# Miniprotein binders against Protein ANTHESIS PROMOTING FACTOR 1 (APRF1): the designs that were tried, part 4

Target 1, 330 residues: Protein ANTHESIS PROMOTING FACTOR 1 (APRF1), of Arabidopsis thaliana (Mouse-ear cress) (q9lyk6)
Amino acid sequence: MSLTELDDGLVRRMAMGAVFSDFGGKIHSVGFHRTDDLLVTSSEDDSLRLFDIANAKQLKITYHKKHGTDRVCFTHHPSSLICSSRYNLESTGESLRYLSMYDNRILRYFKGHKDRVVSLCMSPINDSFMSGSLDRSVRLWDLRVNACQGILHLRGRPAVAYDQQGLVFAIAMEGGAVKLFDSRCYDKGPFDTFLVGGDTAEVNDIKFSNDGKSMLLTTTNNNIYVLDAYRGEKKCGFSLEPSQGTPIEATFTPDGKYVLSGSGDGTLHAWNIENPSEVARWENNIGVVSCLKWAPRRAMFVAASTVLTFWIPNDGESPAPADPPTDQQQ

## First folded at step 2 (miniprotein)

Design e18 (from fb2 with Y37V E39W G40N D41G)
Fold by ESMFold2-Fast, scan of step 2:
Structure e18 (fold): chain B 330 residues (1-330), chain A 81 residues (1-81)
Amino acid sequence: as target 1 above (330 residues)
Amino acid sequence: SEKKITITIKVPPEKAWEVLRKIFELAEKYGAEVEIVVWNGEVRIEITVRGSEEAIERFIEELEKLAKEEGVELEVERHEE
């Protein structure tokens, strides 16, 4: 077993393992390192926490009281992060920071955003990254320089994502539109537009599958959609229970065959994308899950609320999750 | 007048968050700025604080009182950066 390949049985056997409950508030963001067995979290207690996922161990906590913490992701190096700020935005303009976890230093500040960053993604192929802010802009950055490399203005809540090859990025626009850009010549404008959900749906989050074939969208009307990433045609869609102001994150499995999501009633759901059907539904005691990501190289996902939980396959000795309701199966 | 200090405290992990909360409150009360706190989930906590000489001295005095009340070890190292 050198590569993780999933089937319905393995997904159904996923069960809560390690739990970390010492957070001082809600977890805002979680991110896996692409190649190293590391996870980072950001939370309302102003902490960034680094975890070794192979040994289920917390490696480091840093508290950032001047700036706070909000969105976080790894750079290509396993000891450095990009983190967005919650505090002192009006006085400093320091909306994003490039951090070393090795010596706990701020390596660079990125100034320009005038309101909170709500979407953050690292280029998979170079030292570029994108941020989307409530200031109604998406900014393109380079880790090597302080100056913003590009800016795109839009209306509504921005959401940004790079595809896995770094050749294309997607931006959510007002009216349920997703615009696709060529990463090398984005200044020429978008080369395509996908529409989702009709006149009343706004896109909250965008993710590309690792195989490049699918695009995952979460919307303000509590739906998730999976689109064909090349044609923009809807492959499938699923409805979630409304959340009470808690954002819901959905994630692909690494093979792109499954999507997992939280729901406003506190359940976790898993759907097969090739043969669209609900495969598993888990009840849990951690409340509404706002952060959910599958590990890039393991049969493992993390689900977070005010606590961080690691999920791994049960060997079949513990009770399996509840089967999906019959009326929701296709 | 700007000063930077690094403070190391040894706190039982089960008390760490409670002690840290009090430290943040003291810094804010006395006009010192806590930039970064490093904690590995064990007994050792490092705190980087900036402020005027008067704010830093007052903050340190209150930290020494807190350390005595909570039964924790305190080590202060002062730098100028």
Scores: ipSAE 0.013, ipTM 0.498, lowest interface PAE 8.4, mean pLDDT 83

Design e19 (from fb2 with W17E R21E F24L E28W E35V Y37I)
Fold by ESMFold2-Fast, scan of step 2:
Order: C-alpha cells, then structure tokens, then sequence
Structure e19 (fold): chain B 330 residues (1-330), chain A 81 residues (1-81)
C-alpha cells in the first residue's frame, strides 16, 4: 500500500497516537509542509510550534508577544512561515509576517489589511500567497516584496484557496457563491461561478483536493459540501452538530477519496465521497476540534482543540490518548 | 531613513519569568517585537526594534542597564532598511 492510497479499512483503523497538551490556549491554525515531515501550529498562547511528524516530536516553540499568532502556513522552504497577526493590527498595519524558524527572525512585514486575516494560502508553484480579511478584501502578495501585488474587494467573509496546479484560485462570496479566477489575469474578473445549492449560510473555508477534481466547502451553519472542481456540480453534502463558538474544520485525504470533519458534539467523522457513506466515526477526549488536517504524504491526520493529537493506523492495538513516547530520548 | 536591530538575550530558566516581564515593558514602550525561543531546556529572548538611530540607541541603553542589573548577556545585530 502506498503512503497516499486509502480504503475504508485503513480509514477505520485510524487511531489517536501522540498527544501534546502543554498549550496555553486554543490551537487556531495548523499547517503541514508539502514535502518535509513538518507541522506548524499557532495558538492563543501566542506560540508558533514546530513538530517533526515522522517521530511525533516537538522541535521548537517561539512566543510572539507584539503581534500574537493567528493563521499560519509554510512557505516552500521548510524553515520559513507566513503568519497573520492577532494584536496591534490597527496601530502597526502589520497584518502578516514572513518568519524564519531556523534563526527565529522576522524577514518581512506585509501591511495593508485593516482587520483580522481569516484565510491564508500559499501558491503551490511559486512565492505568491493570498490573504482574506474581515476588512472585506483579498490581497495577493509576493513573498519577495513588501508591496501588495493585487487587491480584490468583495462582500462578506472571504475564504481563499489555490488549485493544486496554482493556475486557478477560488474565493468564497456571500450567499454560498464561489468565484474562480485565473492566477495570471485575475484583474479581468472571475471566469466562472459555482453556487452551493440549498445552503443559506456563508462559506467558512475552501479546499481543493490534491488531484484537482474536487472542492471542499465548510459553511457557518455546520454543513460540508463537496463540489466537482471543474463543473461546480454538488457531489455530496453532510450535516454536523452545531458548535458553540468553534468553526467546523474539514479535510480531504491525499487521494481525494475521503473527507474528514469535526462536529459540535466533539466527534470526528469520515465519509467516502465516491461511494457516498459515513465509513468511520470517532469519539475523542479532546472536545470540539478547531483544526483538522490530513498529512500530504502519510496515512496520518492531526486534530486539535486546546491539545494537539496525531492519528495513525493501528493494526489491532487501541492506543489511549497519551503524552509523546519518551523512548526516543534513549 | 529607518534602521533595525535584533538583540538576543540568553536567560537561565529560573530567571526567565522576572526578566521577561521587565523586557516586555521596555519593548512595548519602543514598539519592539519580542520573540521567546524555547529549544530543549534553553530559553532565549530575541528583541527586534525599528526606528530612528536616536530611538534605537535609547532602547539599547535602557536594555543594557536592565541586562546588567539582572545579570544576563546581550548580543546585538544591526541592519539597515
């Protein structure tokens, strides 16, 4: 079996392994590096934390006291991050920072957003990235220059995502509409619009599957929709229990065949989207999950609340939630 | 003309809380960024301040006085923007 090939049996065998419970508050963003076995987290305690996912080991913590931490993602280099600001936004305008985790330096500040960044994504093919803000703008940036490269004004809460090829990006609009843009000529406006039928809530998040064939939408009224990424046709949809104050996170598996989601009752769910059915449901001991992502190159996902948990397949041994193994220190 | 400096302070874990509180008060007064780095059992504080040459020198003077009183070492790196 390859690292990215999944069947219902493997998905059902996923179980909680390593647990990191030393966070000083809720974890509000997690991101995997695309090629290296690394994960970064941002938390209410103002920390950025770097993890080795191969060994389930915490490598480094940095606390950022002037700006705090909010949305975070890796650049193409495994030692550098883009992080959005939680504090002092109105006084500094420093809404986004380019950081080195190797020497712990702030390499660049990106100024322009007037309110909190709620969506952040790195181009899969170059040093460009996008940010969506409660100031009702999406900004396009180049990691190498301070100046904003482009601004798109829209209504409602923006959510942004790059296609896997980096040639197309999607922006969620008011009323469940998703507009698609050509990355090379976005200034000409969107070339297509998809509508999420039957939903009256706003889109909270957008993700493309790795094969580029599907689009995953989460909504503010606790629904998940999977669309065909080329035609905009709804493939399937799922309803979840309402959460009090925590948006639902959902993730594709790397092969694009499964979707996993948290729920307001604290459960985790997995659905097969080609043969539409719920294939797994897990009760967990960490509460309502605020972050949920499947690793790009492993049979592994992370689920986070105020604690960070790593999930991997078991072959019959059921691990209880536990602190990371100390055996690796020998 | 704006200048930038980064100052690194290596802090024994037993002094970290007291020293950090005093450093944060100075940093916020000058609009400085403070990053606390924890790797293994080592704690380091990196302070980045941007501004005029006069403002940067005033900040360095106050921080050097604090470092001497608390018995911690400073390392200064200067950059031009």
Amino acid sequence: as target 1 above (330 residues)
Amino acid sequence: SEKKITITIKVPPEKAEEVLEKILELAWKYGAEVVIIVEGDEVRIEITVRGSEEAIERFIEELEKLAKEEGVELEVERHEE
Scores: ipSAE 0.144, ipTM 0.640, lowest interface PAE 4.5, mean pLDDT 83

Design e20 (from fb2 with W17D R21L F24A E25L E28F E33T E35I Y37V)
Fold by ESMFold2-Fast, scan of step 2:
Structure e20 (fold): chain B 330 residues (1-330), chain A 81 residues (1-81)
Amino acid sequence: as target 1 above (330 residues)
Amino acid sequence: SEKKITITIKVPPEKADEVLLKIALLAFKYGATVIIVVEGDEVRIEITVRGSEEAIERFIEELEKLAKEEGVELEVERHEE
């Protein structure tokens, strides 16, 4: 499989296409399927929504009123998801659910977390996944087995990510530390540690580039860092406007040449990583973007607040969409 | 003082979707682990719950009530650790 190849001109031509404004609250999480043209969203209205990204159409919607929806990602099968719970965490501890969207069935529960899951990552090579929780643990799971396969107790708010080969995973920790683990012998502890942003900065999110060479970090002090994934050396960094209570997501383009991020003033930015410079900036009327992901095999990204927007290249032939609809909900 | 039990439920295929969801949500409320096994036309749910004797008894009571309402049969295996 090949990566989408980009240049500065294509990035600058990205423009808002499809807009979905019928959500009953903020969108918490979005996830692309790795191989199929599908996107899933989770929202404050307790919905999970499935979208066809090739045609920008909503395919399914399900409501999870008792447990809510929080973090979500696809398994390797395009009709099944892993979803974390937002409600009833204090009584049973945090749960994760393996769901079939086709049949609307819960296939398995994964129990053990005692607080909200804030990070969720599917292995790229097998049926394993990781969850990081405010209970200060990272748990390793296998979709085929109910029992937790491993537990790592750490300080602070964990964020987790697999590398592209599934051989290494990274965990963000207190004090701006990122620890690297061998996925086959993680019980021996981390084999390396990177320090980012100084003593007071906390890492909010981690992503590996598709080529495995770069690591993208967002921090609580409104900075983005791109590190060499093997040495931990800073390749570049960018500052964002502060946001009030809304976490900001950043994303790599599939070729790893660009990083995109929201900012606290509602703007979207794109930077070239190889020649570190801002190549594009978009002002929009959707508010502060909390979910931002580039599609794995398309010149397309999604940006979400209370509204879900699909962005595609404007080649000058396609009509530009109007401003997104405003609603009175606060 | 903490005990473990395993419960197996056989579900009629025509009711599988609604019953599986209801049982799984109840099991989640009690911190139980659920395995759903589908083999041909047979659908089986295996539930493992750990806790105090009082919590386990409450769970069994609610599960029995749900099973009676949905017309499914329970088989309870108890294992003390």
Scores: ipSAE 0.000, ipTM 0.098, lowest interface PAE 22.5, mean pLDDT 79

Design e21 (from fb2 with W17E R21Y F24L E28Y E35V)
Fold by ESMFold2-Fast, scan of step 2:
Structure e21 (fold): chain B 330 residues (1-330), chain A 81 residues (1-81)
Amino acid sequence: as target 1 above (330 residues)
Amino acid sequence: SEKKITITIKVPPEKAEEVLYKILELAYKYGAEVVIYVEGDEVRIEITVRGSEEAIERFIEELEKLAKEEGVELEVERHEE
């Protein structure tokens, strides 16, 4: 079931728990299964790793040396993933794979993208998904067929997101524009366009809040914006310290009341978006955070660099650990 | 002192993509809200801009120049904020 409404006190009590430190490089994508039981990571060591959330245990590692691993997300089935490729893209065209973790097999290849996929989103209501690529296209796919079901050409770096109900999807365009599409008739063009005021940087990532009321944008110049998802009006914005080579990621809490983000100095921040103010700030020993996601249905988030960390509320009376706990895999 | 206006631009489908991106760049500069409708064989762009009288006048001036250059129709509606 869903998390009850958070308050500033609970957010402030979040603290580092389980730590997994045996990655061979940066973690560049993490995703929760919709049931909140499983987490998948992709990293520079070409691994996909599957974790049990409740028991804080690594369940499986697979290595993908031919294609590498990049963006990853679960399908609706907890044993299958969609993963994008880092290597051999121009020669094979095998930019995306549908794969099974239980038997370590590739179930389907999706060919078409000519450059890396930088945004990947699974439909919450059917077997469709979207990919946005540096080849300046967004492609719509169906897990059941190899052929691309639709293609949208745009300028600049695409970012894509489905809203929680799968009725609308958003695509970032150049110049800080975000276009909204009806998922059932996207071929009729966008029904709305939002502009992020005062920022000329490209949108790096888009996320909808679970209630569908807010849209979270991360930009290439280290700014975070929260927009009203219906009107496109800016609700609030935050600036972060620049990071060399690591894109900053931000996440909503499940109730949509808070946003968390990493910063280029390695600090994690939490802001209340209803009354825009910084609620919490955590200094950590894991470096600049490349991935940050709050669990769909728990008082829990993950933060990743070259190390994956699970964050949960302490009891408020026990002091936070001085050092992170040792790797749960050991 | 702060004013609000809504501007509607009608563009023929064959020019819609080109004109849209130019309008978005201008609207972004002024912090305007843009709503795009694809209705049958016509594209309608509604722009809402808010600001001082001087800022709104400058925006309208630049938008009128763009509309003339692209050969599109411009309709302006104004109301107090």
Scores: ipSAE 0.000, ipTM 0.099, lowest interface PAE 20.3, mean pLDDT 79

Design e22 (from fb2 with W17L R21E F24W E28R E33V E35Y Y37T)
Fold by ESMFold2-Fast, scan of step 2:
Order: C-alpha cells, then structure tokens, then sequence
Structure e22 (fold): chain B 330 residues (1-330), chain A 81 residues (1-81)
C-alpha cells in the first residue's frame, strides 16, 4: 500500500495482526524509523525494544536500569536512538542519551534538563532535535555536540514538533497557545501564535501532517483538534472518553486524510478529516491505549498499552514473528 | 482521468533547507504531498501529486527547472491507476 491509496474501506479493514505481551509494565513511547522497517518501544520495565515491522519480530531488547527509559525516537541512522531518562535526573543531569542499539553503547549524554522530558522530536532534515521538559524549557540539540544549542523558556507543559520540511517547529504552551518558529532563526521569537479557544486544558501532544497542511493537537481534557497549519483555524475536533493517568494518543495517516485516536474506554477511533466523519471504531482487550502511531510507509499502525499490537488490513497478510513463543521470551 | 506521480529528489544536507523551501511553495501551488527522509549524507524528498495530465506536466516542468537551478537529481515514478 502507498501513502496515497488509503480510503475508508481500507481503514475499516484494519485488524490486530501481531501481539507482544512480554512487557513488564506500561509502554511509554513508540517510534517508527522513517525509511527502514523498524519500530522502537520504551516501557516501565526500563527496556528499549527494537522490532522488525515487516516480519513482526523482536530484534533486540536492552535494559537501562540506571536512567530508565521514557521518550524515544530514532535518529536518521536505523541503529541509533535518542532516549530520555526517568531516574537520577537531579543528581546527574543526564536527561537525554544518544545510543547505539547495534552494540548497546551510549554515544553521548545531553545534560541540562532538571525534570522529565515529556516531548521529543528529531529534525527531518539534519542531526538536530528538540526536547520539551517539565522543567519549563524546550532545548535544541545537535547530535554531534554535547552543548545545548538553544533554550526557550515557557510556562506550562511543553509539546514540540517539527513540520515535515524541518523549516518550522511548533511549541505548545500554557493556556492552549501554540507558537510557530522558523527553525533557522528561532532566536528572533515566534512568527505566529495559534490559540485553541474554548479549551482551558493543556496541549499534551502536537503533530504536523506529512503534507504540512494540518496540525493535530491532543489535550489533557480528552479532546483532539485538527487545525489548519497555516491559519490556525480549527478544521475539526473530537471528544473522547476520559481516562485517569493515561493521556489520549492520536496519529495522522501518512496521507494526512485520517486521524486515529485512543479513548479512555479502551476503544480506538478513526476519522476522515477531509469530510469529518467517524469511519471506524475498534474494541480491544488491551486496556487504554497509551501509544498510537501509523507507520510512515505501510498500511499499518501500532497501538500499545502494557502490550504492543500491530494492525494491518484484513487481507491475509500477516507480519507474524518467525517463532513468537521463543522470540518473545527474554 | 486523474493521474498520479511520485517524484524523488535527492539533495545534500547543506542544500536541503533551501531546496525544501522552494519545493514547499510548489507543493502548496499544486496540492502535492511532501515526505522527507534523511539517510546518511543525503536528504531524500518524495513529492506525490494527483491531477489532470496538463497539471502533472506543468508540475514536472517546474520541478525539472528547480532541479536544474539547484544542481540536484530527480526521479519520476508514474503510478498505474
């Protein structure tokens, strides 16, 4: 399936294909590699796990007991990751690590954040990345140097995202404000500000569609909004069931035509955003979904709670592991 | 009567931002979808557009002009639909 071949019928046919249930706790974060058929997960059991999504196979597991694991994303190289820390933040300042999954080495520490990183994104065009922390700062980094390249102070819980061209980044701030920055001259301040009116809750997450036309916001009061990324006008919004302790996760399809979201009752929802309507709803037995992402180059998404599930069209194509009972045991 | 093509442009990282700005302007004009990937020392830009034969021809011509101006390679893939 290509990025431009999604339609309501295909979305409706998405079904759970593979399940990995050997996690020792809740999955905090998942990330797809942009080009390679790879997925990484971080979870409460302090593991980082690498998966082959073409064959639905666990390739590697590593445990990070000193720092824990929290937010994770791939760098541009398929064997290296950026991972944020849960433990020893105040004593070490080692809030972020650049690491190799190939040889289980920490390549670099990024020091500066004084509290947990809650948002992490890699530049799509270079070796820069951003982190947003509960310490009320967003930091800009370069994988090649230890020193923080830039810092933005803000109020509230930050969420950060690059647009797909890497020309603009967005920072969500206190009071439902989203500020847009030119990535080349962010030190001049934001060039625009969008206000999500009528909602006093904080923005939990922010994502750009691949075409750059839309912005997806999830909020702490269980609403999701799709904005026009140029004008900041609300295109559509959806209300979901509340959940205690688990923020709502949402994702665009790669073509930007659909949004999928979890809900506090454990269901998954899919909406067509060009003609705003709910096109699919799936019940599941895995509990409230904490991570939800559509694969960049496949008709596939993952939904995670304390288990990781792969969803594919019900056409008999299965990314099942070669030997699931053996390969899934640690 | 609609046709679909995907054009891939490969560009060195030092030129990526400049080329992407111009591609973004063209994508907005033609309603194209842009997907960016960085692989080692190369930035890969995939541009997918749907439209009439005439619109696609104009889009290809503008991208060919941009590629020549910036000194970058492009590849055209035509989808059979």
Amino acid sequence: as target 1 above (330 residues)
Amino acid sequence: SEKKITITIKVPPEKALEVLEKIWELARKYGAVVYITVEGDEVRIEITVRGSEEAIERFIEELEKLAKEEGVELEVERHEE
Scores: ipSAE 0.000, ipTM 0.177, lowest interface PAE 18.4, mean pLDDT 80

Design e23 (from fb2 with R21Y E25K E28F E33K E35T Y37F E46Y)
Fold by ESMFold2-Fast, scan of step 2:
Structure e23 (fold): chain B 330 residues (1-330), chain A 81 residues (1-81)
Amino acid sequence: as target 1 above (330 residues)
Amino acid sequence: SEKKITITIKVPPEKAWEVLYKIFKLAFKYGAKVTIFVEGDEVRIYITVRGSEEAIERFIEELEKLAKEEGVELEVERHEE
């Protein structure tokens, strides 16, 4: 994938375009395909929905009443997904499914997790993936086999992420620790550990920037941290309004220059991380945003609550009325 | 005979992550151990490999090529088993 270069002006011109409001509950997870212009969503109505992002059009919907839908991501094939289960977890152990949207078939079950999967990440370079569960384990899988390839036990809520090259992965541990592993010899233990906010902040989500230089962390105390991914040093940090029972997702822009996040008051924020400052703030009427991702290959992001919204730059022909210049200092 | 060798690569922070990825891939191929130390604005990557002299020389040659391609300094220190 190629990186899109952005500037403050383009970020400020992002505006809500297409809206899909026919969901039967909140949207739990959204995922872009790495190369194809496709998005998948999972929702409380037990649906998986496939969207064409070039035309902002729904292509397919399937319902999964036996297992439900929770975390979802694409495999490398644009019609294949990995989806976690919400129902019958303890009795069947069928916590993860490999699905074909083309044929509406379950290709494989991955058994082992005893509780809900809260983090799911596909390897960018092969058919491996990771899942982190409230059962206090991270499992490593291969799409080609049913058997779990590896298990790492931890005491906190897991969050997992592959770096862009698939050479390193990160796992959030108890006490605000993030441990880094070599993906080809992870059984030798981590090669580095970062501490976030001392021992008082727990990490609930991890993302690597596409250039591999930054790590984006969201914490249980409603803060966002951007760290140097190699050294673990804080580059910048931002505070969010608390959300009542709704998880907040943050995302990098593809060039790694900006971070966007929802907040508990329903606003969306954008910050420049090279020169740390808030560059945009959008008040919207869709409620607290629980899913937020910038498209890998487009000037586009999606924001989801109980509705799915696509955001693109306005065409430059109908700008919002200009206000007098104001101070941009935080 | 087997010999332990320590290789130090000095990497500016701006290049550290890209160089680190390539080093871990190469280290895995040769069964080498990688240890990271951070000093001020400079990061150093220490690599230890154990093996025959032929295997160690091959590993060093690949690291030297990588260091030249990335524009970073490479220091080699050899230790007996």
Scores: ipSAE 0.000, ipTM 0.165, lowest interface PAE 17.9, mean pLDDT 80

Design e24 (from fb2 with W17K R21W E28Y A32Y E35V E39T)
Fold by ESMFold2-Fast, scan of step 2:
Structure e24 (fold): chain B 330 residues (1-330), chain A 81 residues (1-81)
Amino acid sequence: as target 1 above (330 residues)
Amino acid sequence: SEKKITITIKVPPEKAKEVLWKIFELAYKYGYEVVIYVTGDEVRIEITVRGSEEAIERFIEELEKLAKEEGVELEVERHEE
């Protein structure tokens, strides 16, 4: 994968560009396609929306009134998605759907979870994916098969992530525990366990950096931790303002040098993790940001609350505007 | 059997929200998925239908009634997969 290399100046110049404010409620999740210039969103208005990120243009809206929409991600194909359900979970068991945006078709249902899916990730190397649910299980799936390929029973709310090579996956669980599994023999149990935060802290989200060297954790105690992905040692940590009932998402930049996060007071923050310091802070007036992701192949990130905003570098190198003096009307 | 129905409607901007809302309500009752394409003032709606031919025909009849009540022109294309 090609990386965009950033410096403090470029990060500081990021500014709000395109804004989409026609959502009927909170945006639950956003996902970039790994190679194509596409973004998908899921929202409380039961929509899945597809965006062209090169032109900041909405391409398509699909409404899913029977199942709702919750967590969403692209498969390896840019026209197909995996989406989790919000409604009728106990009665139908249809907790996850594999769907085509090209021909507007549900290709497969994945049944088994008894409660909402709160974490979803696609394997970077094959057609496998993982889902973590409030039913206290993580399930391993294959897009080609209806049947669940594996299940892990856990305490608490799981968060799941593949490393960038697909050789290791991580599961975060109750008590600030993160367990690492070898993808080839996960049935033998985890090969390592990292502990972060206090006994009551839960990990809301977990992400690997693209180089595989760092792990990014957000916690229910409103803290962000960057760990060494191999040893579990804390590289740095940052505190956020508390948010009421809304977990905060943080994201790596593609080069792994920066972390961005929302905060409970509605601000956005950027930190340099190689030389740990806050590089930028933005007050944005869109409320508490629940979704935040940097694009894999662009100097661009999206921040979402009940509105979706695209952020790109402003024109800092332009000559100062030399407006000629306007003479008063005679 | 899974089939696709494509609907093209010509709706003034002031009526667009109301008509689309009612179409979503109707599709929801049948459990059908809806995709909307907007180009200029033209709205193209794609509905993926499932189930018996009788249920699909009933759905189309309700769509035609809705279009008549809203005073919009409805063009329906049917595709078999």
Scores: ipSAE 0.000, ipTM 0.197, lowest interface PAE 19.3, mean pLDDT 80

